VHH binders against q93235. Designs and how they scored, part 27

Target 1, 248 residues: q93235
Amino acid sequence: IFMKTLDPKVPRFYGKGTIIGVNPGVGYQPWLKERPDSTLIKYNLRDQKSYKAYLEQMKTYLTKYDSNATETRECGAGDSNDDLEKNPDALPCRFDLSVFDKGCSEKSDFGYKSGKPCVIISLNRLIGWRPTDYQENSVPEEVKDRYKAGSIAINCRGATNVDQEHIGKVTYMPSNGIDGRYYPYVFTKGYQQPIAMVKFDTIPRNKLVIVECRAYALNIEHDISSRLGMVYFEVMVEDKPVEEKKEL
Key: E = the ipSAE of ESMFold2; O = the ipSAE of OpenDDE; V2 = 0.75 times the mean of E and O plus 0.25 times the DockQ between their complexes.

## First folded at step 7 (VHH)

Design w8 (framework vhh_5c3l_4; at its last look DockQ between E and O 0.16; V2 from the best seeds 0.00; counts 0 for: placed apart)
Fold by ESMFold2, look of step 7:
Structure w8 (fold): chain B 248 residues (1-248), chain A 124 residues (1-124)
Amino acid sequence: as target 1 above (248 residues)
Amino acid sequence: QVQLQESGGGLVQPGGSLRLSCAASGFTFSSYAMSWVRQAPGKGLEVVSDISGSGGSTTYADSVKGRFTISRDNAKNTLYLQMNSLKPEDTAVYYCARGYSEDSFGEWTYLDYRGPGTQVTVSS
């Protein structure tokens, strides 16, 4: 019932024995603060200037993941941030951007120049929140083939039947979604929020596609009316001739 | 930038009372919900109480309902926690924390900053 109130000033809670009804919000990048009321990602493949702002937003967002940060540790399989709450000397796990190197990195302009734009999917930071696993027989059908215990699966679809017809192939990086080893978030220097990216490999040209992405863990509720556990944005990749302004 | 400073902790006998204060600066205090969070030795963080930016809405952990009262004075940029009927189980470091904030990327955080904390010890 806390999800029916959209006042960001109203408190929610976390903590031992007190965390109830808390649901992380889902966010995306690139979101341009210069156009805060717009969720539209629109650009022309033939005009590099038309997507430059999205590239800069992605680059700026990702700077928090500099791999040489001295306030993080390397984490392998089976590691997690569980000790952060109790041990002031514990270092948070370092998030490695190399999982995005196959088409969602700066070297590929995050897919924009090839008409396969990448979008970052993230969860808002709730103190002490961590994903709860589905039981094997309870994994939602939309993510069943990609779900891994300990992770938060991501699924993106067209918001309407028409959008679903047009959205095309979507590649998820990592394929299992957001890795849960980087939870919980707590008051620690150097905390690195985990993320995933979705790449729209075959999105059509000159068509607006409304996308709905959802995050999946047992303790993430979905409600279309309040948009719990999900985020919406629009993508339009144009392929039109550019006009060149004559200089006087 | 953001500064939070707790005070008012100390040693108190079971059944006693303490009043914690938190001085806030470096942000528009009345625009933010605030929280008290505690950490007992060897334990994780527990959100004790939250209060909305205006002060009109409050919540409490079940373990402290009826004994603790959160309040704020937006003119003085100060958050308070009145703690009555204290029990040994209330022994912890108490932190003042800023509740909800939104960053420049449009992402929000629940409890994004805390002060250095003040020790509360309930013992005979």
Scores: ipSAE 0.541, ipTM 0.760, lowest interface PAE 1.4, mean pLDDT 85
Fold by OpenDDE, look of step 7:
Structure w8 (fold): chain B 248 residues (1-248), chain A 124 residues (1-124)
Amino acid sequence: as target 1 above (248 residues)
Amino acid sequence: QVQLQESGGGLVQPGGSLRLSCAASGFTFSSYAMSWVRQAPGKGLEVVSDISGSGGSTTYADSVKGRFTISRDNAKNTLYLQMNSLKPEDTAVYYCARGYSEDSFGEWTYLDYRGPGTQVTVSS
């Protein structure tokens, strides 16, 4: 029963207390794994070269949506990936990247040039997992104003009190977080992982800010020790003169 | 078709050793992290150990650290679990599983394929 060999789209076993677990990990982009401080997003506003790698990483990441677009279907407001579990021939919903057009698209350099960097937030893929909605009266206070049933709300804050003072205004795209229509995750080539973006609108210059982003659904538990349901990264937007290295 | 088949389980005395093997087919073995998981009677499934696709990274449950060693031979499409100093608490069905799977962006897919399992019994 634990064996999965016939249908890769449907897990044979999933539940609480299993190795698959109930809590997806939270990821972020841009993540430059080749850098020693890969969790640090640091660049200088005055130096385009300093944030080029981040832009490229963001572009590369988003390219995956184009690469398998032909293996997806257009989904409206009433559609979801539920059929993927029932119909092996069903195509997954195409993710709509236009939701990021207001300041977090490639056209805007993902906000880096303007000093309002955007960060992609994603959940690791759990086969068959889908978010469970809060009841209206049980929505956590920190996301209550933005929460929508059927979505995974995201909330980012400073990791420490000092960081919270520095993080400034944060915008979420979409405001209600990750669209749940794209769940459950199924093992199919065309699956497009839903994401949200966080925009740091008023992050201070020349200060390191440790950011904690949490994902919110009824079935997402937050554990600081294991960092389940949350992710940490650091952001530093510098505004400094660029020293021209005189190439001798 | 993805296939995983465990072998090497059996009955062993406390303090004994076993070596589990898992034969994999139907996918690019080296591209996937592999895991050993187990389920003891009355307990949930737990990850025992995992190894990256290249074999360069390994993790162990605290309960088996220092006693178990996960390894892989990508040329043979085989996953191994060397179990030393076995304890009665290690009694379980052991499964070979594909996953976690890390993509090029560092995002993970959790276990998606598992073998039928092999019984390991540690008893005096």
Scores: ipSAE 0.393, ipTM 0.767, lowest interface PAE 0.8, mean pLDDT 89
ESMFold2 (binder alone), look of step 7: mean pLDDT 85; pTM 0.865

## First folded at step 8 (VHH; framework vhh_5c3l_4)

Design x1 (at its last look DockQ between E and O 0.53; V2 from the best seeds 0.00; counts 0 for: pae E 2.5 > 2)
Fold by ESMFold2, look of step 8:
Structure x1 (fold): chain B 248 residues (1-248), chain A 124 residues (1-124)
Amino acid sequence: as target 1 above (248 residues)
Amino acid sequence: QVQLQESGGGLVQPGGSLRLSCAASGFTFSDYAMSWVRQAPGKGLEVVSYISGSGGSTTYADSVKGRFTISRDNAKNTLYLQMNSLKPEDTAVYYCARDYSEDSFGEWTYLDSRGPGTQVTVSS
């Protein structure tokens, strides 16, 4: 299940014509590097220390998006990184974390203190890769209501029938998913990888929920056996009394 | 900084041979798998061949199997591509590329660095 380990190079080593045909992997945060084989996000709502490490991991990950006016530019509607690889003077678009201000920012402890934890969803970096749009009539049903051309939609569901019953309401930030204007990936000083967050608004207490999230673009293939185009993690939000030492 | 520099390209007649070299610096070469990739005029990037960090595992695109051989010399920080029985369809800019890196957050970058490329032209 561990999407962060090296996987066989399928299918690009069977005579593929371009790097664009290789599927990006999907990753998530918070992933604690102290426990690299674990995909579990578990904490006790009544014990702030139980989720402190997740907050610190999220904050550290997001420092790459601190504003840098000399190495990035403001991008509005119609702007993109399309010429970034070919234009040596082009500045990459600045990724603005304010899209996460509705419950998935540091000010809200990324939703952890309210029992609505946020998880960052990202794509592994493929040089030169960019999303290909679905035609409007071919958008997968799971993301049809949120899909916008130019973006990579995200959908999360329970991995088993029980998990599907328990996962509850999921909020996607941005609603359309990962904004494609920040592609292609290039190795340029100041480049800021686009991301999305998923907030689990109604995850049950004291129950383990196994989550599967998928990324959606026409050129992202989903393969369950190799876990292409998807990521798994487990969430357990406990609500249990914290043991207290008896006073003399 | 990662630096990759290809050499050995040129003009060759069909059926001829070329040997491409790639000098690597700025990283521990033997820790990384390497690939040769090419871009034909008007086309996207094609992965031609792959070699593991130790050199013990190699793969080839179907279009070049039996004609091309990838190798590396980790003592010299150099990647090679021996190209035999060249065809006009092999005409492209050839790049050496570092195939894989993982950052401290466990996120991967594939083909995360490449050189400026060397032109190979196969023409009568």
Scores: ipSAE 0.336, ipTM 0.667, lowest interface PAE 2.5, mean pLDDT 83
Fold by OpenDDE, look of step 8:
Structure x1 (fold): chain B 248 residues (1-248), chain A 124 residues (1-124)
Amino acid sequence: as target 1 above (248 residues)
Amino acid sequence: QVQLQESGGGLVQPGGSLRLSCAASGFTFSDYAMSWVRQAPGKGLEVVSYISGSGGSTTYADSVKGRFTISRDNAKNTLYLQMNSLKPEDTAVYYCARDYSEDSFGEWTYLDSRGPGTQVTVSS
């Protein structure tokens, strides 16, 4: 889900004479449709039922990447979707979900069962848009250690000082963020949107943590007021006895 | 299938006027905001104007503000761009684009569809 601070149907003017459409928004999963207004990921470690909906949402989302050899092509590190713009018969790059195997795959219940929940980070789609690389000496400090040219770095922190103290260790999959080889976005059959996952390795129990995740590329602007280039959500991992439903 | 087709482009002298039209089909036109975008030679795509699905909200790039007017006729599935006081720097291929769509996961796509474009040339 992409957070709406303003009506997306209302154009936003972000200076430099451009109308919104040049700066991607950041979204996250899991977002539960049954609670469309909630940005809270809350579940109890002791209650599998409490996080089942999140797992299902994650699984459903990842079905987007079900493809066959006729709809996508294998792309190496040096490949990109550039050909999609020039060749109508070109196949989009197949997204490699194996990058999430270390704790953020379905096999691992996306970390929820173990109390290390994973969250998918994505960008909205703009036809023809691709990340612009930072110069080596201009990479923001917060992502400097993980940044790779050709990728969109992701950094998540606590929204407040208290949250930052609580958020604990965060792992990014892949470490470099969203792989840029899957850009540019082209309206074509079989296109697979690149994503990254954030794993909260040491998030405290029974505490609400407000998380801010930012995406980093030279052409991604951050604005707190409009929440451009960033997304907010809350995580609460409970560890409490499961209350037996009193059979009325 | 979403289809957009621009028309109305041409050659005009500086200070002249053109009216572009865009015929839309293959989707519920009124449910989508629409934009005019342009691409000048050697430049990137620029959003020129935006109009909400209902037509109640419009916005313009600073470069065209006061000179261009975007409108739509939802009954005719048509988008318009009235261009007045044209300048040489307005020379570009103009596209109509479906501005915004949201999928079932709440993910957004901007300018997800556009037509083949119509050439606008402003020259003395």
Scores: ipSAE 0.620, ipTM 0.859, lowest interface PAE 0.6, mean pLDDT 90
ESMFold2 (binder alone), look of step 8: mean pLDDT 80; pTM 0.815

Design x2 (at its last look DockQ between E and O 0.32; V2 from the best seeds 0.00; counts 0 for: pae E 7.6 > 2, unsure alone 62.6 < 65)
Fold by OpenDDE, look of step 8:
Structure x2 (fold): chain B 248 residues (1-248), chain A 124 residues (1-124)
Amino acid sequence: as target 1 above (248 residues)
Amino acid sequence: QVQLQESGGGLVQPGGSLRLSCAASGFTFSSYAMSWVRQAPGKGLEVVSYISGSGGSTTYADSVKGRFTISRDNAKNTLYLQMNSLKPEDTAVYYCARDYSEDSFGEWTYLDSRGPGTQVTVSS
């Protein structure tokens, strides 16, 4: 889900051939429709039922990437979706979900069962938008160790000092963030939106942690007041006895 | 199903005028901002003009400011682009596009739908 911080319906013009919204919005999954106003990911490690909805949401979301060889093409590290803008017959790059196999795949219940929940991070889709690389010496310190040109780095931290103490170790998949080879977005059949996942490896039990995730590219602005370039959600992994449903 | 269909393109001399129309169906037209975008040969898509759902707000690319006027008739589900003082560099396929949508996952897409386009050629 994307937070409604600004009017997303107002485009900005930066010149010929450029289409940009006010700023790429950052969203996250899982977001449960049955709780549309909740940004809380809460479940009990001892209760599989408590995190089933999150798993289903993750699975459903990832079905977006079901494609056949006629709708997408395999893209290597040097490839991009640039041709989509110029060639109507060009096929979009197929997104590689295998990058999430280390603990954030369906096989691993996206880390929920093991108490290391994974969260999908995405950007809203802007036609023609692509990340602009930082210069080597201008990469923000918080992502410097993981940043790769051509990608959108992701960094998640506790929203407050207390949350930062609690958030623990965070793993990013891939480490460099959202792979830029899948940009620019073009509304063509078969387009696959690139995503990254964040895994909370050592998040404490029975504590609410407010998480702030920021996306990093030169053309992504961060503003706390408007929450531009960032998203907030809460994570609470409980470890409690399952209350027996009192048979009424 | 969202449907957009552009019309009104053609060949015009420099300095001439064209009026493009876009017929919309399959969604609540007045609830969506709309845009005109264009694509010249060998170039990427360029947003030409934007208009809010109510029509109360408009935006133009610098390249067309003062020459183009976007408008809409919500009762007719129609978007318009009045193009005056046309230049050769305005030659492109022009598309009508729905400017914003939110999917079932709460994710946003700008210009999520467009028509097949109408060719505008400005040549002496």
Scores: ipSAE 0.566, ipTM 0.842, lowest interface PAE 0.6, mean pLDDT 89
Fold by ESMFold2, look of step 8:
Structure x2 (fold): chain B 248 residues (1-248), chain A 124 residues (1-124)
Amino acid sequence: as target 1 above (248 residues)
Amino acid sequence: QVQLQESGGGLVQPGGSLRLSCAASGFTFSSYAMSWVRQAPGKGLEVVSYISGSGGSTTYADSVKGRFTISRDNAKNTLYLQMNSLKPEDTAVYYCARDYSEDSFGEWTYLDSRGPGTQVTVSS
């Protein structure tokens, strides 16, 4: 665990300056309260106890999306949260977790037991912020094949050349990212923050991989020095024999 | 029970100054980031400024950079906003707002608790 000399409450890789103003920060789960200074997701594929905490954190985080007809409404094509700012009777759109059922749900241990861990990607909540669309010719190359107007696309890559060689196949759920209908964020009972997940389908065993994920909308700036519009975490999936009778 | 109470608003001339205060109780103040948020007549909410729980990190909306200064006194459980060189466009109700938690990695939520607000009017 790395200890800072000035402010032990500040996360190691983001938080400063990314939450306020007009540019949202990017967050991820699972993040373990027990290791608050660490962005490392590390477990042994052969030892269920080594990843149980990640499963519990994912499950706890997702409880906010339990559906309730009195707090949310179903939103289809053409619906959005646009009315929430000025209509006290409006219900926020319900976020449907079923998009994650193909390998990033509790039934599959969020991919951990198969060595294909899922990571939630979210935007930190800014009041009144909503995504704006790229014009067709201005969509960044990294997301052009998955971008849809009205969405916030997600792309994850290895942070260095070595990490890029090792990160392997990444599956995005939904493929076009976070749907903009759940914006703007408003302080309303029942508001459900939209999220996406990324699944690391072919991440190597016993190697540390540093991951950089970025969110893409016209009004999201990316700045490497301040880490705007991006988040970093590390993944290490071990495949090692478990010693019997180790003390807890 | 979280309680936030703003004070220090009023009527000022363009180019004038005001200092807003927010008294906090019912939670561990130093564990939470805080924000000032304003609502101009007929408009939505605008985040004006943010300060981390320790006070080590601050951020400002472009519209107020160089004119406004956020600060906190964790010993007195008080948040401040010094507003200089005020413009008619700064006229709004100003709210003191608490973030969700600095201990939550990867996410920050603000306005989970806010006070009744204080009116700032810049005219003439």
Scores: ipSAE 0.013, ipTM 0.347, lowest interface PAE 7.6, mean pLDDT 80
ESMFold2 (binder alone), look of step 8: mean pLDDT 79; pTM 0.811

Design x3 (at its last look DockQ between E and O 0.63; V2 from the best seeds 0.00; counts 0 for: pae E 2.1 > 2, unsure alone 63.8 < 65)
Fold by ESMFold2, look of step 8:
Structure x3 (fold): chain B 248 residues (1-248), chain A 124 residues (1-124)
Amino acid sequence: as target 1 above (248 residues)
Amino acid sequence: QVQLQESGGGLVQPGGSLRLSCAASGFTFSDYAMSWVRQAPGKGLEVVSYISGSGGSTTYADSVKGRFTISRDNAKNTLYLQMNSLKPEDTAVYYCARDYSEDEFGEWTYLDSRGPGTQVTVSS
């Protein structure tokens, strides 16, 4: 279940215990603004035009990671954006897209041509927010085998029992999810939001699959009513003969 | 361009009161929820209060509940924070912030804009 409000005059629920360190929502791409009420990713493998808009949306979204060297810095393991809150001269970490080169990059058409579509998973931007680690014994079972301290793990499943039977194999990139070194978010020039991608390796043809993805950190609460910590979308990969339409 | 300008800060004795104002321009003020956020010296940011776009819903941090009152005047594009029973722990720079925005990709940024802030100092 995915809830959005279109009227900013309507009160937003922050919930008990969440007014400080607002619990993030989860977003996905490709979402086509030309069809803002739709969360459906639907295309026909035999009709290249049917998925071209999704490819262009992915490419356009990722251009935000093109940045001048003077507005970002390189960050490695153990680095973080902790200085951004207190030092106006600190540079945010540069996000490296090369982690997606294994089937979720432009060279692979983000998996769409092969029927293994990739979906970007991101968190809404909260000023000053950073992930808090689970204790070893408290890591949720669905992410325990790929959880890494300092990261935000991602898990996607079918929304119903039927969808769970159909969703098939899912590959997470990076496997540990969204890297926490790129937090916190602050009002700074050049900030680059960290993301992850999910590839649906064996999603069935000609079947609608409702997908629920959740983000996991100790300070991410999951609440269907307030849309916290999760996102829903539908995937329909068709494999049907092309009608009398022609491609260029 | 979103413009937010805080005013009304100053030096006050413990137990005293101040009223902060925030003038807003460059956007349709009544369409947006607003928050007051503070930062004490050497500390992180704390969201102290929230008010919906219509003004019908408010929320307060536990540290200020019962002492602070957020309000807005949508006809004047102005946000207010009435601060009563002030304590030394309330010493901070106070920022007026727009609670959220949605970008062209449908992604949300919470506390997406703020003013330069106004200093509140509570000292005997």
Scores: ipSAE 0.396, ipTM 0.704, lowest interface PAE 2.1, mean pLDDT 83
Fold by OpenDDE, look of step 8:
Structure x3 (fold): chain B 248 residues (1-248), chain A 124 residues (1-124)
Amino acid sequence: as target 1 above (248 residues)
Amino acid sequence: QVQLQESGGGLVQPGGSLRLSCAASGFTFSDYAMSWVRQAPGKGLEVVSYISGSGGSTTYADSVKGRFTISRDNAKNTLYLQMNSLKPEDTAVYYCARDYSEDEFGEWTYLDSRGPGTQVTVSS
């Protein structure tokens, strides 16, 4: 989900000589429609029912990538969707979901069962937009160790000092963030939006952690007040006995 | 199916005026903000003007501010761009575009649909 402005029909940011802001919004999954105003991911490790909705949401989201070979093409590391802008018959790059196999796949219940929940990070789609690379010496310190040119690095931290103490180890899949080969976005059939996942490996039990995730590219600006280039959500992994609701 | 069709383009002298129209169908027109975008030869896509779904909010690129006026008639499912004081640098293919949409996952797409475009040529 992307955070909505007061007027959902108005772009979040206008600036830098463009009508449409240069900054893509950052969103996350799972977001439950039944709780549209909630940015809280809360479940009990001991209660499978408590995280079922999140699993279903993740599964449903990933069905976006169920494309056949006629709608997408295989793209190697050196490929991109640049051809989509020039050739109407070009096929978009097929997104590789295997990058999430280490703990963030459906097979692993996206880490929820094991108490290491995975969250999808995405950017809104802006036609023609692509990430601009940092210069080697200008990569922000927060992502310097993981940054790869051509990608959008993701970094998640606790929103407050307390949250930062609690958030624990975070794994990024892939480590470099959102792969840029899938840009630019073009409104074509079969386009697959690139995503990354964040895995919370050591998030504490029975504590609420406010998470801030930022996307990093040269053309992504961060602003806390407008929440440009970032997204907030809360994670609470409970470990409590499941109270049997006595059927009254 | 979302359909957009631009009209009103043509050849005009510098200082002249044109009025572009865009007929929209296949969606609830009033629910979506709309934009005019243009692409000049050898240049990228440029957003020229934006108008909210209700028409209550408009924005213009600095290059066209004071010269262009975007408007819409929701009852007619039509978007307009009044272009005055046209300059050679305004020469481009002009597209109307649906500016913003949200999918079932709460993800946004900007300019998710556009028409085939209408050519505007400003030349002496």
Scores: ipSAE 0.607, ipTM 0.865, lowest interface PAE 0.6, mean pLDDT 89
ESMFold2 (binder alone), look of step 8: mean pLDDT 80; pTM 0.813

